# Designs tried in a protein design chat: VHH binders against Rho1 guanine nucleotide exchange factor 1 (rgf1). Part 29

Target 1, 188 residues: Rho1 guanine nucleotide exchange factor 1 (rgf1), of Schizosaccharomyces pombe (q9y7u6r621to808)
Amino acid sequence: KRQEVICEVIYTERDFVKDLEYLRDYWIKPLWASSCIPERKKEKFIRTVFLNALEVQAVNSKLAEALTKRQNYKPIVDNIADIFLEHVPKFEPFIRYGAGQLYGKYEFEKEKSSNPAFAKFVSDVERLKESRKLELNGYLTKPTTRLARYPLLLEAVLKYTDEGNPDKQDIPKVINIVRGFLSRLNVE
Key: E = the ipSAE of ESMFold2; O = the ipSAE of OpenDDE; V2 = 0.75 times the mean of E and O plus 0.25 times the DockQ between their complexes.

## First folded at step 24 (VHH; framework vhh_gocatamig_d2)

Design b115 (from b113 with E102S; at its last look DockQ between E and O 0.01; V2 from the best seeds 0.00; counts 0 for: pae O 7.2 > 2, SAP .707 > .668, placed apart)
Fold by OpenDDE, look of step 24:
Structure b115 (fold): chain B 188 residues (1-188), chain A 118 residues (1-118)
Amino acid sequence: as target 1 above (188 residues)
Amino acid sequence: EVQLVESGGGLVQPGGSLTLSCAASGFEFSSHYLAWYRQAPGKKRELVAGIYEGGYTYYADSVKGRFTISRDNAKNSVYLQMNSLRAEDTAVYYCARGLYYSGPYDSWGQGTLVTVSS
C-alpha cells in the first residue's frame, strides 16, 4: 500500500508539471506569437494572467525529475522525504503565484469579453485535444490546488511507513514546510 | 447539481468480461478525481480503482491485472473494464468523485449491480 501511495505522489507530480507545460506551450508561447492581444499591452496582460507560472514549473520540474529518477532506480521506493526536503523549501513561487491569481482571472475575463480576436484564440485553444476540455481557469488554479494536496498525499505515505524508516521522521518535516507556505498563501 | 450515473452492470459468468460506465454532470469533469467502489452484501464498501484528472490510476490488489479504469473527458465519463471476473467480484459498483484515493468523496452514484455466477 505504501508503494501505491508513493506512486500516486510521483505520478501526480509529473502530471502537475505537464499541466504547467501545457500553459507554457499552448497559451503563453502562442500568445506571445499571436496578434490577438495588442502589442502595447501584451506583456502586461501575459504577466498578469499567467504570473510566474513558469517559475513554479521550473521548481516542480526538478522535483518531478528527482522523484522519477528514484522510482526508476528501484521499483520499490524506500524513501521519498529526502527529495521533498530538498525541493519544497524552494516553493516560494507558489506564494507569488497565489497572490495574483484572482486579479489574473479578472483581467483574463475582461479581455475575453471585450476582444473578439482574443476570445476566438481562447475558444480555439480550449477546443484542442490537449486542453482535455478544461478551460484555462482550470489550469490556472492548478498550482494552489497542488500545493494544498501535498500534506494529504504525504500523510498517506506516512500512514504506511514503518517505524525505523527515515521517512517516518522526515515526512512530518516536509509537511510542516508545506503548511507554512499554505498559511502564507491564505494570508497574502 | 453534481450527478453520477452508473450503467453496464448485469449478470456474467466466471471468466467473463463487463464494462461499467459512469456519466457525470453538474461539474467540471476534467478537473476532478474519480473512483470506482464496490459493496458486496454484508461487506463494507471498498475501493476498486481510481483515476486522477491527470490520468494516474491505481487499483486494489484484488483487481490488479484484471480491471482497468479510464476516463473520457469529452464525454464526461469514467469507465471500469472488468476482465476475468470472479464470483467474489459480485457487488454493487459505485462511481464517486473525490480529491484523493483516500478521500474525501463528495458525490456518489446510485450504483450498478454486477453479478458473477455460473
Scores: ipSAE 0.015, ipTM 0.373, lowest interface PAE 7.2, mean pLDDT 92
Fold by ESMFold2, look of step 24:
Structure b115 (fold): chain B 188 residues (1-188), chain A 118 residues (1-118)
Amino acid sequence: as target 1 above (188 residues)
Amino acid sequence: EVQLVESGGGLVQPGGSLTLSCAASGFEFSSHYLAWYRQAPGKKRELVAGIYEGGYTYYADSVKGRFTISRDNAKNSVYLQMNSLRAEDTAVYYCARGLYYSGPYDSWGQGTLVTVSS
């Protein structure tokens, strides 16, 4: 069961990074290049709606890379806490992202309701196969949802970890750091 | 009008140090990714280091451990501390504003020359 949970940790981290790459490639870059938002406010609009999502992507891309490298070295992964201890202290970007998320959602919906060109852009992107039938707001909530999921996943790994394994001592340290970030977000 | 102005370039000996500065204006500095690029004569510009809105940093492999990027949002400035300089670091260094480390970049400074030679 331990290896099953560790594989879930790695797999879902890669999927989280892919979801942020989707935001980059299908929303942020195309919107930056478009004319559907008046040029005078386009830059601020994009930064308001998408916040520092690409910074979160950068942080977690390195975490996913490290986990994947460990898995490639030996497909039965014995230890993960050392990787998390290196990367989780860099999770400050999740706090910046969470602080602006509700206002970003409000600005997105307001522009969509008052700008027909933008409404068409949104409809066209959400209809793409790559959107997997999920609205933009569904993708925008993923960083906060992901942060909250780490303690659950790591507790499951800890549950199946033997006393002699360094993860037994180190996973609780990782969980405490993540819960510190979650407390700052007031996420339940 | 977006402006990026580099300074701090000069002549140094191998093993020496320099600090480059980039003063920014005309945009909301605290909300943007900033980077340093360099271009040696006859070569394409290459990414040296970048710093995200929240302070997360990226470094090219060739400069890791020798160069440090930082930002001061109160002064709208980004810095590159360059240590253990080598002849291969000789280039014009540019400050740039972009979306993320791999681009695209929509604003560039004029550049500042760094020459590493005995």
Scores: ipSAE 0.291, ipTM 0.693, lowest interface PAE 4.0, mean pLDDT 90
ESMFold2 (binder alone), look of step 24: mean pLDDT 83; pTM 0.840

Design b116 (from b103 with P104E S107Y; at its last look DockQ between E and O 0.14; V2 from the best seeds 0.00; counts 0 for: pae E 3.5 > 2, placed apart)
Fold by ESMFold2, look of step 24:
Structure b116 (fold): chain B 188 residues (1-188), chain A 118 residues (1-118)
Amino acid sequence: as target 1 above (188 residues)
Amino acid sequence: EVQLVESGGGLVQPGGSLTLSCAASGFTFSSHYLAWYRQAPGKKRELVAGIYEGGYTYYADSVKGRFTISRDNAKNSVYLQMNSLRAEDTAVYYCARGLYYEGEYDYWGQGTLVTVSS
């Protein structure tokens, strides 16, 4: 049903934001505080691997906040496209993130292979309960996979949307904006 | 050596406009979050606006709609366009370089005074 899909949109948006907060709290902050990367290259390394993930978190925390407020206002959420139309034009940070992702992965794997102290750091973090059995690379791909998931979720909402609902007209507009970003990711 | 140099402050009438500039050097400018803070006499320093490395912007509620932060990566500069100025905007304005994430800053400029008075 429509409400179930809308609830999934909202729930998974909150989860996406939490996954980026996990990167901040369990990877970026502890790595910054550690000595496993030489100080002269530590900042550059961290910025190369994690990119602007916290910028994406900032953008999407506002989307998650707006969706949550809408959900808390009434027991039944009638519309979501207006919220997405306000927020998806701000998704340019996903493009910047995607442009650096392959090089960041390469630099991460290179350091892990050649720096035993860093390799131990990585192993220790990945074995924490909070990591939920995902390796760092699994988390680092989440911005790109999240962006790709929006059309799928929104098409499902559209499927159950009546002709008189403004979402019928507006969801396709949101999807087109997101697909525009996805197309740019594929060429960058 | 990281340097942040503000300019553009001055005396203006209520309703007027000013543009503040912050020239940055000594680091990879395009990869950093930059912010403007202000401190009025007897008050705590407060965030005015911030701009992420990818261009996403953030504003204090008290200035939203009146102030615009921007960056020019080719010139290593951050700007604050201040419109519809009010007496309560009177403060020393500081440019700051953020650590990797918002809320923490490791370098500050010397500040530029903005006075809004009739």
Scores: ipSAE 0.318, ipTM 0.703, lowest interface PAE 3.5, mean pLDDT 90
Fold by OpenDDE, look of step 24:
Structure b116 (fold): chain B 188 residues (1-188), chain A 118 residues (1-118)
Amino acid sequence: as target 1 above (188 residues)
Amino acid sequence: EVQLVESGGGLVQPGGSLTLSCAASGFTFSSHYLAWYRQAPGKKRELVAGIYEGGYTYYADSVKGRFTISRDNAKNSVYLQMNSLRAEDTAVYYCARGLYYEGEYDYWGQGTLVTVSS
């Protein structure tokens, strides 16, 4: 059962990274290349709506990679907390992202409602199979929701971790770090 | 104190190359969007290139294929490699730190002059 929950952690981490890559490849890049947003407003708009999502992507890509390497090295994963202890302290981008999320959403809706060209862009992208029938806002919330899930995922691992395993003492440390970020997210 | 210091500007002939550097200090460099702007005489300041924390880059249409923005987080530096320089590239080039949640820039360098002339 421990291996199952570990696999879930790794799988969902990769999935999260893919979601951010979706934002990058189907929204951010195309918007920079498109003319649906006036050039004079494009940068500010994209940065306002998507914020530092690519910073989050960079951080979590490394986490996912480390987890994947561990899994590939030994399918039966003995430890996972050491990887998290290395990467989770770098989760500051989540805080910056969260701080601008509401305003980003507001600006997105405003532009969508007032700019037909952009509205069409949004419609076209959201109709792609790659969107998984999920609107942009569903993806924009994923960083904060993912952050909130780490404690739950890690607690599940901890539940099935033996006393002699280093993860027994290290997973709680990781959880505490994540909770620290979550606390700041709620305040800022 | 946050500081951005540009260097590398100078006189270059058309078709020449030049690399600008921006040395940053006083903040977590790897956590910020960075951009190069330029202001030509009598013109408004314009975005030349930007680089995200994750490494994604943006270029103005006027410099695509000629300019390359890069960053070295270990050196707290952002660079602008400029190739195939043209007279219209003459400007003061500025390094800027982006502020995502406001979609603005909160710190600017003093700029470095690039003059492209035969």
Scores: ipSAE 0.126, ipTM 0.583, lowest interface PAE 2.1, mean pLDDT 93
ESMFold2 (binder alone), look of step 24: mean pLDDT 83; pTM 0.842

Design b117 (from b112 with T28D S31T; at its last look DockQ between E and O 0.90; V2 from the best seeds 0.00; counts 0 for: pae E 3.3 > 2, SAP .674 > .668)
Fold by OpenDDE, look of step 24:
Structure b117 (fold): chain B 188 residues (1-188), chain A 118 residues (1-118)
Amino acid sequence: as target 1 above (188 residues)
Amino acid sequence: EVQLVESGGGLVQPGGSLTLSCAASGFDFSTHYLAWYRQAPGKKRELVAGIYEGGYTYYADSVKGRFTISRDNAKNSVYLQMNSLRAEDTAVYYCARGLYWEGPYDSWGQGTLVTVSS
């Protein structure tokens, strides 16, 4: 059962990274290249709506990579907490992202409602199979929701961790770090 | 107009240290990813280090533990602290503005030469 929940942690981490890559490849990059937003305000708009999502992607890509390497090293994963202890302290980008999320959403809706060209862009992208029938806002919330899930995921691992395993003492440390970020997210 | 101007290059002995600076202008510095690239004679340009707007950093394996990228938003500047320099670090170093670590990069400096030689 422990291996199962560890696999879930790793799988969902990769999935989260893929979601951010979706934002990158189907929204951010195309918007930079398109003319649906006037050039004079394009940069500010993209920065406002998507903020530092790509920084989050960079941070978590490394986490996912480390987890995947561990998983590929041997069939049974003995530890994951050491990987999290290395990467989770770098989760500051989540705070920056969360702080601007509401305003980003507001500006997105505003532009969508007032700019037909952009509205068409949004419609076209959201109709792509790659969107998985999920609107942009569903993806924009994923960083904050993912951050909130880490304690739950890690607690599940901890539940099936033996006393002699280093993860028994290290997972709680990771959880505390994440909770620290979550606490700040709620304040900022 | 977006401008990136590198400085700090020069001749240094193996094992020495050098700090490169890149002064940026013409855009909102605080919202952009910045990177240092280098190109040695006869070689392709390669990513050395990158720094996101929030401060997350990336390093090429060849420079990990030796180089440190940092930024000062108040000064619109990005820096590359290079320690324990090696002959193979000899190259023209470029400052670049990009979307993320894989690019695209839409602005480049003219470069500054770093020569590591005894």
Scores: ipSAE 0.689, ipTM 0.858, lowest interface PAE 0.7, mean pLDDT 95
Fold by ESMFold2, look of step 24:
Structure b117 (fold): chain B 188 residues (1-188), chain A 118 residues (1-118)
Amino acid sequence: as target 1 above (188 residues)
Amino acid sequence: EVQLVESGGGLVQPGGSLTLSCAASGFDFSTHYLAWYRQAPGKKRELVAGIYEGGYTYYADSVKGRFTISRDNAKNSVYLQMNSLRAEDTAVYYCARGLYWEGPYDSWGQGTLVTVSS
């Protein structure tokens, strides 16, 4: 059913934004305030591991806000592609994030292996209820997996979209833009 | 030593245009979020525009459509193009770098004065 898929698009977008806020509030800010990483390299380490996650959060916060606003205006949502057409051209930050993700993951694991104070910090954060039994690497992967999920979700919406609905023509355009980013992610 | 140096402020008539520049040094500019704030006399400092490390931008409602923030990573500089200036835009404009749009901001410039009047 179309509304069920549209609700999933909106709900999972909000969840994605919340996961990035979790990174900000439980990892990035506390690390910035901590002394578990030497001050001479703390700024660079944080920028290496978390990259531009807060930029992705900013981009997708606007997408989630627009989808939520439309859902609040009319709970039976007729159209979503116009919102996506406005926002997906701004997805360049996902490419920057993906390009550094593997090295950031490597630096995270390297520091955890060689710095007992940081290893304790990691353990303490990952045991929090807010971490929902997911390790940092699980959260760090989410921007790339989210980007890949959009075509699947949007194709499901398209499947249940009538010929007279503008989404019928516009969803394929959104998917093409996202596929362009996904293609670049594999090369870069 | 981290430095942010603003320039380009001055006196302009209402409806005029002005370009502010902020030259950055002492850090890897390409990996940082940068913002323009402003402070009118007797008022608190307020966000005008911001630009993330990958180029994503945002603007205060009061300046949308009139101001454009940009960055040039080759020159370690961030710019604020201000068009259709109004008297209410009169303020000292500050360049800042931070973790993200809410902060914390760990470096600020000294500011450049923009005065919009006849």
Scores: ipSAE 0.346, ipTM 0.722, lowest interface PAE 3.3, mean pLDDT 90
ESMFold2 (binder alone), look of step 24: mean pLDDT 81; pTM 0.818

Design b118 (from b103 with S31H; at its last look DockQ between E and O 0.83; V2 from the best seeds 0.00; counts 0 for: pae E 2.7 > 2)
Fold by OpenDDE, look of step 24:
Structure b118 (fold): chain B 188 residues (1-188), chain A 118 residues (1-118)
Amino acid sequence: as target 1 above (188 residues)
Amino acid sequence: EVQLVESGGGLVQPGGSLTLSCAASGFTFSHHYLAWYRQAPGKKRELVAGIYEGGYTYYADSVKGRFTISRDNAKNSVYLQMNSLRAEDTAVYYCARGLYYEGPYDSWGQGTLVTVSS
C-alpha cells in the first residue's frame, strides 16, 4: 500500500508539471507570438494572468524528475522525504503565484469579454484535445490546489511508513514546510 | 528599446574568479527570465545559467557548484559569479532575455569575453 501511495505522489506530480506545460505551450507561448492582444498591453496582460507559472513549472519539474529517477532506480521506493526536503523549500514561487491569482482571473475575463480576437483565441485553444475540455481557469487554479494537496498525499505515505524508515521522521518535516507556505498563501 | 549590456569579462588564471554583469533596459526587468549563455570558438552556444523573475535558478551541469547567477531588480541587472574557473570555461558570455530556460529568447547582449589561461 505504501508503494501505491508513493506512486500516486509521483504520478500526480508529473501530471501537475504537464498541466503547467500545457499552459506554457498552448497559452503563454502562443499569446506572446500572437496579435490577439495589442502589443502595448501584451506583456502586462500575460504577466497578470499567468504570473510566474513558468517558474512554478521549473521548480516542480525538478521535483518530478528527482522522484521519477528514484522510482526508476529501484522497483521499491524506500524513501521520498529526502527529495521533498530538497525541493519543497524552493516553493516560494507558489506564494507569488497565489497572490495574483484572483486579479489574474479578473483581467482574463475582462479581456475575453471586450476583445473579440482574444475571445476567439480562448475558444480555439479550449476546443483543442490538449485542453481535455477544461477551461483556462481550471488550469490557473492548479498550482494553489496542488500545494494544498501535498500534506494529504504525504500523510498517506506516512500512514504506511514503518518506524524504522527515515521517512517516518522526515515526512512530517516536509509537511510542516508546506503548511508554512500554505499559511503565507492565505495571508498574502 | 530592449537592451542588454554585458561587462566584467577578461583574462583570469585557472582556479580564479570573475563576476559578469548584465545591465538591462527598455523593459520591466522584474517580470522576465534572464539567462547567461556562452559560446566557445568552434562550439555551439550553450546555456550556462538561468534565473526566473522570482529568483529560482537553473545551472548547466558543467558549472554547478562553481557558478552562481543572481539578479538585482532594483538595478535592472543580472550577474554571474564564476569561481574555480577552468580553461574550458573560456568563451564569449552572453546575457539573454527569455520566457524560460528553453526559450524562446528575444533579446541578447553583445557578449563579453572570458579567457581562462595560465
Scores: ipSAE 0.758, ipTM 0.880, lowest interface PAE 0.6, mean pLDDT 95
Fold by ESMFold2, look of step 24:
Structure b118 (fold): chain B 188 residues (1-188), chain A 118 residues (1-118)
Amino acid sequence: as target 1 above (188 residues)
Amino acid sequence: EVQLVESGGGLVQPGGSLTLSCAASGFTFSHHYLAWYRQAPGKKRELVAGIYEGGYTYYADSVKGRFTISRDNAKNSVYLQMNSLRAEDTAVYYCARGLYYEGPYDSWGQGTLVTVSS
């Protein structure tokens, strides 16, 4: 059971990183190359809507890489908290992202409703198989929902962790750090 | 208009140190990824270090532990502290603004020459 939860932690971290790469490859890069937003406002619009999503991707790609390497080294993963303790203190970018998220969503919807060329761009991207039937706003919420998921996943790992495993002592430390960020998100 | 101006290049002996500065103007500095690139004679331009809008940093493997990138949003400036310099670090160093560490980069400075020679 413990390995099932650990596998879920690793797999969902890889999926989260892939969702941010999807934003990069199917939204941010194509929009930069597009003329559907007037050039004079395109840079600001992209920064307003997508914020520092690519900074979050940079942070979490390292976490996903470390977890994957641990899984590849030893098929039964004994512990994970050491990896999280190294990476979770670097999660400050989630706070910056959360602070601008509501305004970014507002600016996205405003442009979509008033700019037919952009509305077509949005429709074309959202129809792609790669979008997996999720609208852009569904992807834009993923950093905040991912951050909130870590305590749940880690508590489940802890539940099945025996006394002699370093995770018994270290998982609570990771959870405390994440909950600190979550508290700041709700205020900031 | 976006402008990036590098300074601080010069001649330095192997093992020495140098600090490069990049002064930025014409955009909201705190919202952008900034990077240092370098180009040695006969080589293509390569990424040295980058700093994201929220402060997260990236370093090329060849400079890790020797170079430090930092930013000062109050001064609209990016810095590259270069320690333990080697002959291989000789290059023109460029400040750039980009989307993320792989690019695209839409603004470049004119560069500042760093020469590491005894």
Scores: ipSAE 0.414, ipTM 0.756, lowest interface PAE 2.7, mean pLDDT 90
ESMFold2 (binder alone), look of step 24: mean pLDDT 82; pTM 0.826

Design b119 (from b103 with S31Y Y101E; at its last read DockQ between E and O 0.81; V2 from the best seeds 0.00; counts 0 for: pae E 2.6 > 2)
Fold by OpenDDE, last read:
Structure b119 (fold): chain B 188 residues (1-188), chain A 118 residues (1-118)
Amino acid sequence: as target 1 above (188 residues)
Amino acid sequence: EVQLVESGGGLVQPGGSLTLSCAASGFTFSYHYLAWYRQAPGKKRELVAGIYEGGYTYYADSVKGRFTISRDNAKNSVYLQMNSLRAEDTAVYYCARGLYEEGPYDSWGQGTLVTVSS
């Protein structure tokens, strides 16, 4: 059961990174290349709506990579807490992202409702198979929702961790760090 | 017009230190990822270090522990502190604006030459 929940942690981390890559490749990059947003406000608009999503992606891509390497090293993963202890302290980008999330959504809807070219862009992207029938706003909320899931995922691992395993002591440390970020997210 | 201007290059002995600067203009500096690249004679241009708008950094393995990338949004500048320089660090160093580590990069500086030699 422990290996199963560890696999879920790793799988969902890769999936989260993939979601951010979707934002990068199908929204951010195309918007920079397109003319659906007037050039004079393109920079500010993209920043406002997508914030530092690519920075979050950079941080978590390293986490996912480390977890994947651990998983591929041997059939049974003995520890994951050491990896989280290395990467979770770098989760400051989540705070910056969360701080601008609501306003980003507002500006997105505003532009979508007033700019037909952008509205068409949005419609076209969201009809792609890569969207998985999820609207942009569904992806923009993923960083904050992912952050909130870490304690639950790690507690599940902890539940099936033996006393002699270093993760027994280290997972709670990771959870505490994450909760620290979550507490800040609610305030800032 | 987007502009990046590097400075600080020069001749330095092995084991020495050097700080490169890149002054940016023509865009909202604090919104963008910046990177340092280098190109040695006869070699391809390679990523040395990158820094996101919030300060998250990346380093090539060859420079980890020796180089430090930083930024000052108030001065619209990105820096590369190079310590423990080696002969193989000899190259023209470029600053660039991009979206993330792999690009795309839409703006480049003219470059500044760093020569490490005894």
Scores: ipSAE 0.919, ipTM 0.953, lowest interface PAE 0.5, mean pLDDT 96
Fold by ESMFold2, look of step 24:
Structure b119 (fold): chain B 188 residues (1-188), chain A 118 residues (1-118)
Amino acid sequence: as target 1 above (188 residues)
Amino acid sequence: EVQLVESGGGLVQPGGSLTLSCAASGFTFSYHYLAWYRQAPGKKRELVAGIYEGGYTYYADSVKGRFTISRDNAKNSVYLQMNSLRAEDTAVYYCARGLYEEGPYDSWGQGTLVTVSS
């Protein structure tokens, strides 16, 4: 059961990173190259809607890489908290992202409603196979949802962790750091 | 017009230190990923270090532990602190603005020469 939860932690971390790569490759890069947003406001629009999503991707790609390396080295993964302790202190980008998310969503919907060329761009992207029938707003909420899920996943690992395993002491430390970020999200 | 102006290059002994500066203008500095690249004679331009808008940093393996990138959004400036310099660090160093560490990069400075020699 412990390995099942650990596999879910690793798999969902890779999926989260892939979702941010999807934002980069199918939204941010194409919008930057397009003319559907006037050039004079394109920079601000893209940064308002997508914020520092690529910074979050950079942080979490390293976490996903470390977890994957651990899994590849020993398919039965004994410990994960050491990896999280190294990476979770670097999660400040989630706060910056969360602070602007509401306004970014508002500006996205406003432009979609008032700009037919952008509305067509949005529709075309959301119909792609790669979008997996999820609209942009569903992707834009994923950093906050992911951050909130770490305590739940880690508590499940802890539940099946024996007293002699270092994760028993270290997982609570990781959870405390994440909860600190979550508290700041609710205020900021 | 977007401008990136590097300064601080020069001649330094192996093991020495040097700080490069890049002054930025013509854009909203706090929105952007910034990077230092370098190009040695006869070689391709290579990424040295990058810093995201929120302060997260990336370093090439060849400089990790020796170089530190930083930014000051109030001064619209990005810096590269280079310690424990080696002969192979000799290059023209360029400041660049981009989307993320793999690019695309749409603005480059003129470069500042760093020479590490006895």
Scores: ipSAE 0.519, ipTM 0.800, lowest interface PAE 2.1, mean pLDDT 91
ESMFold2 (binder alone), look of step 24: mean pLDDT 84; pTM 0.843
OpenDDE, look of step 24: ipSAE 0.900; ipTM 0.943
ESMFold2, fold request of step 25: ipSAE 0.448, 0.439, 0.485; ipTM 0.777, 0.759, 0.785
ESMFold2 (binder alone), fold request of step 25: mean pLDDT 84, 84, 84; pTM 0.853, 0.851, 0.851
OpenDDE, fold request of step 25: ipSAE 0.917, 0.917, 0.917; ipTM 0.952, 0.951, 0.951
ESMFold2, last read: ipSAE 0.446, 0.386, 0.441; ipTM 0.767, 0.717, 0.763
ESMFold2 (binder alone), last read: mean pLDDT 84, 84, 84; pTM 0.852, 0.853, 0.854
OpenDDE, last read: ipSAE 0.917, 0.916; ipTM 0.951, 0.951

